# VH-VL binders against o60147, part 92

Target 1, 175 residues: o60147
Amino acid sequence: MLEKNKYLYIFRHIQTNQVLLSQGNVLKKTALFQLPYPLQKPVAPNGMRPAKLRKDHWVPLLKVEFPNESMFQSVFMQLLNYRKYRSVQPLTSDLLKLPIPVRRRKIMRQEVPNTIADLADILNKEKFPENSVRLQLSDKSDSEYADWPPSVQIDSEEIKLSRGFREKTTVDEAR
Short names: E, the ipSAE of ESMFold2; O, the ipSAE of OpenDDE; V2, 0.75 times the mean of E and O plus 0.25 times the DockQ between their complexes.

## First folded at step 3 (VH-VL)

Design s37 (framework fv_patecibart)
Fold by ESMFold2-Fast, scan of step 3:
Structure s37 (fold): chain C 175 residues (1-175), chain A 121 residues (1-121), chain B 107 residues (1-107)
Amino acid sequence: as target 1 above (175 residues)
Amino acid sequence: QVTLKESGPTLVKPTQTLTLTCTFSGFSLTDSGVGVAWIRQPPGKALEWLAHIYWDDYKRYYPALKNRLTITKDTSKNQVVLTMTNMDPVDTATYYCAHRYDWLTGYFDYWGQGTLVTVSS
Amino acid sequence: EIVLTQSPDFQSVTPKEKVTITCRASQDIGDSIHWYQQKPDQYPKLLIKYASESFSGVPSRFSGSGSGTDFTLTINSLEAEDAATYYCHQYYSFPWTFGQGTKVEIK
């Protein structure tokens, strides 16, 4: 049986705090095109070289369950648009005064708070039913980066990065 | 450190069943993401992945051989056992067991010494 | 299944010379390639993981590169102890497969 996708997974890099969005609990190489800064020199058509995907360097940040596929697709696309918008905005004069390595490190550190704030902003603009969107975080304190609308229910259980987070069917389908 | 060692018969007759045991140390097959694989190499030929068992007892088999293969683990003995039925001379190979790191992006970082199994009448 | 084709099958190389081994996948596999070294009568050893990352303890003369369908293992200055057969391996699509191997001999 074919099942509809209504889950969004957000992953963070354990060293840089950069964020990747995924439609499943397994990251795919194409997610790397979401990164604003190349880890190597640009060689791709858009000037961005896909970074090497080391799945062991990415941990779940949060998981969102939507009432249906339509709402999932809408929010997912809006998050990608917010991310692209942030990547092309002019840098502040304060950031421009910093050496490039320091500047990039500061910008990357902010991706977790920014992504959480963007998600909340999108959900506040949508008029979803009360308690219809379930949010589960790896660290519940990260929910404090935003004010959540009545449509969001924050799960009391945190995501555990252990055998319980792996889904055999999802892994097998990805391979 | 991580070590693995294969054991079992070195000579098998056609149509017989082969049973190989991998005994390991330095890790537990209860550790999240860890698995053990069986990989064979016919003399002078390439490596062939055969079977894999994960920490949560999930099992995978090479599709063309799946009806002949069974992989099991005994975590109390630190052993993984491979059984292969209906052996044929073309199954003559060195059989390795190997530690696989990470269930998402597997690489075989530690290997046993290998055991040569000859199938002949 | 994904077929990995290595080139060349065999290479006889003078010490200190640069060796390049290519692995071509039958479809796009991202960076989902690992490289193994197998010396005569020994078990394989992991050299490079995820196309370009060196495994612990591997000499710096070994490097990997590539993405998509074409991958390269490079030995920038061949040493006598590097005489071995080298295998690429993909984990992108099940079943997991290996290339046919490239044998490198010292001239």
Scores: ipSAE 0.000, ipTM 0.458, lowest interface PAE 17.4, mean pLDDT 79

Design s38 (framework fv_patecibart)
Fold by ESMFold2-Fast, scan of step 3:
Structure s38 (fold): chain C 175 residues (1-175), chain A 120 residues (1-120), chain B 107 residues (1-107)
Amino acid sequence: as target 1 above (175 residues)
Amino acid sequence: QVTLKESGPTLVKPTQTLTLTCTFSGFSLTDSGVGVAWIRQPPGKALEWLAHIYWDDYKRYYPALKNRLTITKDTSKNQVVLTMTNMDPVDTATYYCAHKSFYTGEFDYWGQGTLVTVSS
Amino acid sequence: EIVLTQSPDFQSVTPKEKVTITCRASQDIGDSIHWYQQKPDQYPKLLIKYASESFSGVPSRFSGSGSGTDFTLTINSLEAEDAATYYCHQYYSFPWTFGQGTKVEIK
């Protein structure tokens, strides 16, 4: 009944690997609030935020189906919280040795592995019923960034990306 | 129906600490993405954002004032409290609290405002 | 920080005429601009969000447009109740900032 509010879509930027979360299979401009992390300008630079959402620059990373809206909201909220937490953590000495532009690119490229790891951590902490959460990825190898709990069923079919540049931010079910 | 209302002293002496309370209804600070901001307006001047707090206790302060500002929430009372130390006559303004979403940047519902005058 | 400059500062308009208010940002902010209406001795009310999206309950005579650095709020046919100061606000780059305001009065 709450099917509109039980799916979490995660998108990645084709160049930077930055990640956006969405409640629908098409990114909306309001998702840009997630970029950059305005808490820490040198490592999450506000000035690098896209001026307008260019949907042709974002592709689906993964889709999560939850049994109900309350589970969706809990996981979505916690995932946003993890992203905020990461944006305020002290940088490692290795990152601090890098010039700012190089450092920013390296941090942005880590968003995909970090988001997947955070999602798995949240799902491991929640004691959801076995096989109640369905995970579908654009690239199955991305599932290797984390250990998944028994509540997660990884779909055997990858997300079908829409043909055509304008439609790369839309997701078709595996056929 | 979303409503917010500011309360606190209307007159403050220089160097004193100002404490303002925002009491709201129609939403909960446990709701995902919900936040409350404080914005002030000196007489005849533009609006100035001061601070905000979100459902997950994430806080942000205007950089030039951050050492003077503290924002806290009491979820059970539906209240957000702003504290501003070392008040000066230039801090005389109408202080507003407003509802905002983490997912969007706009201030969609505002309190009626409370005028705070700083004078000896 | 991003500076928002509004034009004009003041406008006196006869009823039923079209009012145009401009907000210029010191750098590209995409569509991350919001517009508020503040009537005398009242609190601000949201009119338009993300440059062109009308807030619920806002009369259809209000519309917004623009992207990048130049944004416009239009009141298609001014009513007496529209006498107010209008503010633009950016949520693109921290810290969040407002324009200086445009006061609209009825002749």
Scores: ipSAE 0.005, ipTM 0.467, lowest interface PAE 16.0, mean pLDDT 80

Design s39 (framework fv_patecibart)
Fold by ESMFold2-Fast, scan of step 3:
Order: C-alpha cells, then sequence, then structure tokens
Structure s39 (fold): chain C 175 residues (1-175), chain A 120 residues (1-120), chain B 107 residues (1-107)
C-alpha cells in the first residue's frame, strides 16, 4: 500500500528568494497562490511582482520528513497560515527607511529566514517524539536561522539537486 | 554604479578552446537573486544567449551548445568565466557578459563586449 | 524552443513620427518579454521589462504593451538618438531567446 504524504518540500526562487511549499516533490502552478501578490495586474505595492511559475527557476531549500500524515498535515497547514499572516502585516519602520530598490530586495530575501524560523517555531510548539522529524537542507548554514527542538534531526547530507526533489532509485543506488 | 568588462583572446584557431572572463563591480554574486550571463552576437546578426550562473551556483546552458560550454564563478574576485571548446569559424562573434538583476529574468547591465574571431 | 519574430526588420522614419515594433511569440508566454536597445557599435541596454514596465532612466516616449503571443514596443515621437536596433527577449522557457531585431533609422 502507498503511504500517505509524510514529506514537506520547500522550494526557493533562484532570483527573488521567494519561498513555495509543496506536498509533492514537483511544484504545481497552484503553489503560486502562496505568494502575497496577485499573478495578474494591477501592479503590486512597492513595485514588487510575483515570480511566474517556471519550474526551472525554483530550487530545493529543504525537505522535512514526518513519521505520519497527521503530523505532516498539522505542520503544513500551520506553516501556510504563518506565511499568510506575514503577507498582510504592515511594513516595519526599518524597511520604510530604505530606498525602494533596497527595501524590495530585502523583503523578498527575508522569505527564506522567515520560513525556516516559522517552521522551527511550529515544531517547538508541537509535542513530537525525539528525533522523529528529519530535516535535510540544500545549505546547512540555513539551519542557523532558528533553534530546533529535540524532535528534529538535521541530516548531515545536503540536498544536491538543481531543481525539484528526486528520491533515490535502484539505478542511483547501483552507482 | 554597476560595470562589467569582458577579457580574453580576440583571435582563436579552429578546434581551440576559448576562455573569457567577466570582471564586474558595483554588485556581488553573494547578493541573493543576482546572476551573470554570457550572450554573443555574430557580425550583423541577432543576440544569442549562451549560459548563465546565479549567486547560488545554479547554471544553465544553451542546449545545442551544452557539451561545449562551462560557466564558473569566483565570488571573491567578482569574476565569471566562460569556456567554450572546439571553436569553429561560425563562432566568430562579439561576446558580452551581463548581469541578471534581482527580480529580473533578463539583463539590466551589460559589458562593452569583446570581438572573438575564429580563423585559420 | 520559443521563436520570437519581429516586424518590420527595418524601418526608416521621419523625426517626431510614431514608431511601432512588434514581436510575435511561437506560443503563449504571458507577459514574459523584455525589450533592449542597441545603438550602432554599442552594447545593448534594457529599455522595457515585463512587457510594459520602463527601466530606470528610460525616456517616457518609449512604451511596451501586449500579452500572450503579440507584443508591441512604441516610440511615440522619434528622436535622432533613437536610431538603433531593437530586440525582444523571452524568459518564459529555456533556452532564453531573442527576436531577430528591428533596425530603426532616421530619414
Amino acid sequence: as target 1 above (175 residues)
Amino acid sequence: QVTLKESGPTLVKPTQTLTLTCTFSGFSLTDSGVGVAWIRQPPGKALEWLAHIYWDDYKRYYPALKNRLTITKDTSKNQVVLTMTNMDPVDTATYYCARIGWDLYGFDYWGQGTLVTVSS
Amino acid sequence: EIVLTQSPDFQSVTPKEKVTITCRASQDIGDSIHWYQQKPDQYPKLLIKYASESFSGVPSRFSGSGSGTDFTLTINSLEAEDAATYYCHQYYSFPWTFGQGTKVEIK
């Protein structure tokens, strides 16, 4: 029998550093609804525009393995809610002090550290068993954006994929 | 102020390898979201994208030329290097490097270009 | 690969007249077009981004429009300094491609 979803796949945009969450290892066009700005005009405030879904422009940020679907669903939904909450907050006074091009770049760049911090916050609130959640990053230094609970085991192996996530096959294992 | 400058040989023989260096200032490839591309233009013809590399080392190559092209970066030197093997007279062109700007799928600042002639 | 076809290839225009350059994509690319200006013996410069947004420092006489497969660059009152070859560029799909160029000369 096929196991239900227990993996959360997180992608970042190669140019803007925007983040997308996925229940599968391939991004779907509907993931763009996670971005705070509409895909169609009018022009977004502050001159920012959402990234178009071109799968080759999205690279793995991190992968989270949960022991069961219930834990996956709880964390995934909470993470989406955190992202939605952040998207409607007023800009801070620190950001408003910056020139528009610099402010624009910093806002989008913050999605990576914000998503990682939000993930850690959710996992710290949950009562998951020790070492039950496995985290694998493309850049292990990104784990420094947060303090992780005892339930999280960070994989020593980084993700070495140029786009999407590929599970190892018998062909990969035979190499 | 963003500037880019191409350097390398202006004359190459058929079958030789071309190595071009792009040196830039006013930005760094430690800046999230930026990249550097190589574009060429044969005399009197259109622009042709060849390859690009992003701040996180993600690379793309023109498919028909993929087996001949290598792009690398040296972040500490603010340099991007393009290598193209097995040069042919049809590869005679002005070669440009250009920045791929943040929140841009295109080329916001360009180098002056360097003409590379391939002849026996 | 996505082919971009520009028309006309060449246009000789009287100063102060309106110039229209079109770019047609072989498939629907949304608004994934940029326009560049290349003056004789010079490097290209970004002019219009995302089909209709002016790049910084670009004169207001330049405008872009279109979506899907048909895109237009308009110079609403041609100046002598606008003599150049204009290129459209798509970033919708790899490989990234350019149109063949439209050369604009002053009469």
Scores: ipSAE 0.006, ipTM 0.494, lowest interface PAE 13.1, mean pLDDT 81

Design s4 (framework fv_patecibart; at its last look DockQ between E and O 0.04; V2 from the best seeds 0.00; counts 0 for: pae O 11.2 > 2, placed apart)
Fold by OpenDDE, second read of step 4:
Structure s4 (fold): chain C 175 residues (1-175), chain A 122 residues (1-122), chain B 107 residues (1-107)
Amino acid sequence: as target 1 above (175 residues)
Amino acid sequence: QVTLKESGPTLVKPTQTLTLTCTFSGFSLSTYGVGVAWIRQPPGKALEWLAHIDWDDDKRYYPALKNRLTITKDTSKNQVVLTMTNMDPVDTATYYCARTRYFDSSGYYDYWGQGTLVTVSS
Amino acid sequence: EIVLTQSPDFQSVTPKEKVTITCRASQSIGSYIHWYQQKPDQYPKLLIKYASQSFSGVPSRFSGSGSGTDFTLTINSLEAEDAATYYCQQYDSLPLTFGQGTKVEIK
């Protein structure tokens, strides 16, 4: 059986810069479970996990195309693990010295670059075939957040932004 | 490809000011989360962190040397400059510049320059 | 500042033997410790980040463990090319600090 291409979409919150991973170009409610502090009730920007998914608050950050399900799953799971690891780590003493609002802002601002860096790190470790993974960014400058391995081909075209979802492409329609 | 290279005088007289330049490529200090630090190592001794500067122009110094150190960046030139005043023979060391890509409680340095040996002598 | 004390300062090891290097922090630093390898006349190279995460390109024989105040770098089977000085480094609080180093030589 010919395996179909698989796509990873990463979204960022327009205010908090929190990041959600998606297997599709449309965010699902279940994506919110990726956010830490499930027991906290406050909503963004003050909260970590909104009670409801407001799709209009999320914009596509990047799209990754994998040649098969196995590669996708491997990277996807590793990304989640990286996130989980960070979420459970105690704050540094340095961060704890900062006022709470400043601290929160600093932490949240780093989710986007951290996620991108994580992705690159994972891909570097996986040693996939050259140009086997295609990456599209909403902002090409975001590619600077990481050193990409030869397995990654960065698309010259930026991903089209749409709140809460990615516009369908011919490739997406074929899925 | 990420590269860093230290440049400056290799011989400095006591009481003079040392100026070192780190020229890098493959990344930008305009990128969020990116920082460059100076770390020195006296011959046969351990590593000593000196100063740090990041994309937001946040500057950090080793407290004991804070009054002697100044770190600046020129993003357009991909350069970071370290000045150290009142040099003493005890400051003889190999000086490295290094990059960090993570700022959220990370603080590891993934790329380093080859280092430049600075000797302070009369 | 946080003081990192490594143990031992020096060890001579036969190839294929297990090497264990310890780094103790003067206070709890969670997992915010990193390990570097420095060979003679070379710059330090990152080996382990966040106490236990291997950096890209690092051989599997290298591993890290620990949390709080006590950390360990392990080389499961020492290779000749592993002769170097190893440093731990913390990023729990400023200023950043390094251990005094552990020199590993091959017998």
Scores: ipSAE 0.052, ipTM 0.697, lowest interface PAE 3.5, mean pLDDT 88
Fold by ESMFold2-Fast, scan of step 3:
Structure s4 (fold): chain C 175 residues (1-175), chain A 122 residues (1-122), chain B 107 residues (1-107)
Amino acid sequence: as target 1 above (175 residues)
Amino acid sequence: QVTLKESGPTLVKPTQTLTLTCTFSGFSLSTYGVGVAWIRQPPGKALEWLAHIDWDDDKRYYPALKNRLTITKDTSKNQVVLTMTNMDPVDTATYYCARTRYFDSSGYYDYWGQGTLVTVSS
Amino acid sequence: EIVLTQSPDFQSVTPKEKVTITCRASQSIGSYIHWYQQKPDQYPKLLIKYASQSFSGVPSRFSGSGSGTDFTLTINSLEAEDAATYYCQQYDSLPLTFGQGTKVEIK
């Protein structure tokens, strides 16, 4: 009852593997603003924002439980900063040699590994107590995208969402 | 803990073929975005990239040496093998294997083996 | 191939002083530059990735900056254990290339 938010949820798109961060177990339409909507060409191949939030197209990737709300806020803000940094980088010369559809698919496919690697990088830089951060992955093999510090305990299990996630979420398309 | 270790002959005669094995632990070469590279360093000189193999068996070689180099992996044994034909005294160097992470369409070498000195002389 | 030129080749520095090493690329490489430290008779260790991101376990006195063609590695207060050769490396395009190295010695 007095407990503040100490959980981070990350969702992935089932077709594109684009990633959304959430401060709770409910994915809101405003989360789509995390995804780039390119203003100028040729940045469009770097990522695209879906026009609508379709709940059936997003699944939980992972859930992180932090020791307290302060640590949650620190890690969450750093993840947003990593995503911003990646979004403004020029494409490598080798990527620019690829056809646009191949390039786009490759970039979007990397969002899941990139997000997991960024999370691990942040946690490796922080000096959190041993086994103080609990990481729950929908697929345990995704933990292999990074090297984890002693502060992280990794579990693989079904991520429990609020009872209304799929039926009574804030933005449920065509229900 | 990630570890890599090079093994193979330390002395090779001119014209012979060099075969080096990199044995690693703490990661799998079946993991998306992971690869292993071979990098050499002649005594007192800079680092030189030689070859790279990715999780999907994509192989890349330094262009000037491509006709002499073969890189293969055995995922079940956690090994990557480099073969270099027609060795010459100028190929005398410390040979390193290193792990690469490749997630944002570019990579870096986060962990390296101890290196093995290969001397080419008659 | 992309050529990386480091400066200086050699630097002898008093303990606690600031050290600056520059790496210049023959063409724009965004932020796809990494820095490695190699102590005598040891293997290289990653210090900084993607121009400015510290690798885990690296002391805070090491920092990187730059984009495009000009990159800098800074040691804000040199310690005795920092005597080493420092290399920049690009991963913008194949073949991968390293700079010639900068050797840092304690006076």
Scores: ipSAE 0.538, ipTM 0.812, lowest interface PAE 1.9, mean pLDDT 84
Fold by ESMFold2, look of step 5:
Structure s4 (fold): chain C 175 residues (1-175), chain A 122 residues (1-122), chain B 107 residues (1-107)
Amino acid sequence: as target 1 above (175 residues)
Amino acid sequence: QVTLKESGPTLVKPTQTLTLTCTFSGFSLSTYGVGVAWIRQPPGKALEWLAHIDWDDDKRYYPALKNRLTITKDTSKNQVVLTMTNMDPVDTATYYCARTRYFDSSGYYDYWGQGTLVTVSS
Amino acid sequence: EIVLTQSPDFQSVTPKEKVTITCRASQSIGSYIHWYQQKPDQYPKLLIKYASQSFSGVPSRFSGSGSGTDFTLTINSLEAEDAATYYCQQYDSLPLTFGQGTKVEIK
């Protein structure tokens, strides 16, 4: 029998543009551990880990449907590694020269595009079948941040929920 | 899919102004975070970054050359133009245009044009 | 301006052997370095981004490592098509700069 479809859910913070990855359509409190907790230098690019999960501050960014668990796990782990790698880097010297408010705004603008670009880079390296991965965005123009491989089919309908995700009815995968 | 192509004169005389056009397809400079740079390579020497223009019309120049360089774009024509004044034989090089897409006008260049050799001689 | 110094300038290597190319920055640049391959009379092609992340379509034999001032590009088992000049490029600060290149030939 074929495995059940697996979903990756990505949320962004409405004020800081921080990004959280989730296997489920509702964020768990432990998702906050994905965000860096800065020591005395380096500092987190998009601010500190919030003390608690405020679900009213996190909105859907995108959802990815994979045909099986193996594909999902491969992409999910790589995406976490990309974020971890970026999170431990100091800011570039050019960013550090900017006044703090300007620097903060530039970094906030980058988080969502960087996450989308990371996802596309991972999918471009994988050898998945054509149209085997479905991508749904809250803002379809966000697909312009990356070049997508033939394996990705971008859903024509945007995610319409302003808080959390709701799954569409699952088609039975008999066999 | 994504392509860039450099065009312009291949021979210029000392003191003349060089104008190079980068014509591209498969992407737009209206897209957030996208930029195009000019990079040259003198024969047998290292690559030299010259100038960059991004989607936000932010223009950056190699400091030692900034008074000789002007970069502009025409988003509707998918073109980026570099002008370089007061050409000298030491400016003989292959000139490339290249795309970047990682934000704040910095990052890596994933697509390059084929390059055009510009020779500066009497 | 950040100067990138590559070593060696040139190496001749038998097929299937390991190639190691180093890039040293004049100041700390975190992991803000990329690697390119340029074959004769061709434009440079991106190999490694962000010090260690392979670009799409790059064979797994290519890898990058390092942080701070010292960076390495490794070709684990050299193939004939890998004969080329390799450049590192920093993006920590403008102006963006490239190393002087390392030419790799098949022996």
Scores: ipSAE 0.384, ipTM 0.749, lowest interface PAE 3.3, mean pLDDT 84
ESMFold2 (binder alone), look of step 5: mean pLDDT 90; pTM 0.904
OpenDDE, look of step 5: ipSAE 0.000; ipTM 0.557

Design s40 (framework fv_patecibart)
Fold by ESMFold2-Fast, scan of step 3:
Structure s40 (fold): chain C 175 residues (1-175), chain A 121 residues (1-121), chain B 107 residues (1-107)
Amino acid sequence: as target 1 above (175 residues)
Amino acid sequence: QVTLKESGPTLVKPTQTLTLTCTFSGFSLTDSGVGVAWIRQPPGKALEWLAHIYWDDYKRYYPALKNRLTITKDTSKNQVVLTMTNMDPVDTATYYCAHRAYYLSGDFDYWGQGTLVTVSS
Amino acid sequence: EIVLTQSPDFQSVTPKEKVTITCRASQDIGDSIHWYQQKPDQYPKLLIKYASESFSGVPSRFSGSGSGTDFTLTINSLEAEDAATYYCHQYYSFPWTFGQGTKVEIK
């Protein structure tokens, strides 16, 4: 119902290309439960350190604006279901023959194209009104991972924020 | 083991409608993420993707041919049917159906043997 | 629509020689390219997926490489059974497109 309930914020990990979905412009540590592969390996089973969200490792991938909360909820829930479905699928024989670290890098690198394709697939099925959904990307070339329906308007301006969706401070600019 | 086989008429007259059936085994179109595509190849020319259908009945068509193409599935018979209206001699081609293991994966990992359709009067 | 341009169109090669086929995309497609082999009067068979992953049962002499716009299929030591037309295929942007094909013949 609030204006912020109309936005979906999608983040990408700078090293692994893994993707996190957020209803707000700031990532919460609970978002890490979305990952099929933890970013941090436990040091020891009996001496495990708490999981830590390192916000500087997550950058904006894209921001989706919906005309109302109902459309937002429908798309967001479907996207989460697509991600859940992907996480429980059997691995192909070709992936299984790869060493575990190589296999995981391969799977993780595909999360960006997969998430964009999933989003486009959902929007193609929903048949929303023309130009009712706005996409703003950090790299406009990432829109090429999918074919978009008439309901989607891609913003000509890229997201200029390099660290999350927050505005740069004078300290960040001086750095 | 995935297998697919195309069937339908080998000769079609101009302006007629072509109907092709793909019969498959080794997978079900109720399997989550799976899809079947139709791809054609005019004699001596490159491969052209035409259409595909997914497990959840989502359909995609090549844009320039969309108004002529219909793809449907019968999951109980393990069949996918392609219909193409208003056939023209330039539509003469070998028509293939192909398997896609996951709806966001682009590879066509198994193909049917193909059926040559000649459009002539 | 993404255009895939293959080079060369045709190559006549002596057995045991190395064959290199190039596929160039009109825009960056990451690693979203697949390679197919089509022998005369036969259906296409998947060789390489995601630019560099060999499909099951494909001989080790076949390998793929590349990223972005430039992709290469290599046959390290050509065998007589490798006489075929080879096609690259992109799934990055709809509509899905194929290259024009590269025909490889044995001398």
Scores: ipSAE 0.000, ipTM 0.470, lowest interface PAE 15.8, mean pLDDT 81

Design s41 (framework fv_tocilizumab)
Fold by ESMFold2-Fast, scan of step 3:
Structure s41 (fold): chain C 175 residues (1-175), chain A 119 residues (1-119), chain B 107 residues (1-107)
Amino acid sequence: as target 1 above (175 residues)
Amino acid sequence: QVQLQESGPGLVRPSQTLSLTCTVSGYSISSGYYWSWVRQPPGRGLEWIGYIYHSGSTTYNPSLKSRVTMLRDTSKNQFSLRLSSVTAADTAVYYCARGDEWLSYFDYWGQGSLVTVSS
Amino acid sequence: DIQMTQSPSSLSASVGDRVTITCRASQSISSYLNWYQQKPGKAPKLLIYAASSLQSGVPSRFSGSGSGTDFTFTISSLQPEDIATYYCQQSYSTPYTFGQGTKVEIK
């Protein structure tokens, strides 16, 4: 069947700088399991993770518009795989020297640069048509974390930050 | 309530194509999730065959990739499995299941359809 | 492919006993591990996802723990209706793979 335009939303936690990927403008509760460190302490055996999705704690980092579902799916799956790969890599000796809370804070702070670099790496490996992928950031300076291929057009207009951004995004924009 | 139900022939001859359909009710297959097939030979464990994403893109187990095709029919809210060149080793109960997009857990399963490969 | 090894292959325990099943992955899978219960003639039922999260509607006596390569599934107080085969499944990468199963019987 004929595919329609698709949007990938990437969100950032306002306090920890941790990143969540979303297949639309609304974060699904299960997206919290993308995180290497839970926002709430682990529950004892016999309980669910206590992690709660707080709307006011997540802001959009960037929005990627793909011309079709196939391109969206390819990039989304690869980005998820990059995040899974990073979660199992050995930590550097410099990080291992740090106390656990300091180490985790430093690792979480790097998720924004890492996610942007991963996205750019994937888009550089894919041979998409020139200007076929539209990237809109909340802070355009974040685009400097990577070198972008000719397939990417960076929108001159930044995403306007609002506590209710995901609630105010229209259904058309999510598609 | 989401329900999945397998249907198709229970007996297939060696070298022929095994064809099964999963009918989904209570949720549109084009609205989300990965729609999967998992099989279980008699007395043995579970083997993941592959999935079709709600958009129609597919991923197959490499051990079966050359023989597997999955299709969706959004008008009937169904997705199907075709496994070509079957042998006695393909005798199994075949389940369709819904997989979470992020965690890839299977939260809803069909009842299972036994397919016997015999001449 | 990621190989999943369960132990034990089978066990027998009394009602009220604490039952523990172990699952080991051939490489680190973080917390991308799920546990299923399968009763004879029935489809598998999801009990635990993301290593330690209890599925809605599942009794609290079931729990999971672990990360990386070593995972544990526990039934804190075995009930007669818990007679089943239990499977772990890694969801880290395709192809998704299952352990060989642990058959739980009651004495």
Scores: ipSAE 0.068, ipTM 0.677, lowest interface PAE 6.2, mean pLDDT 83

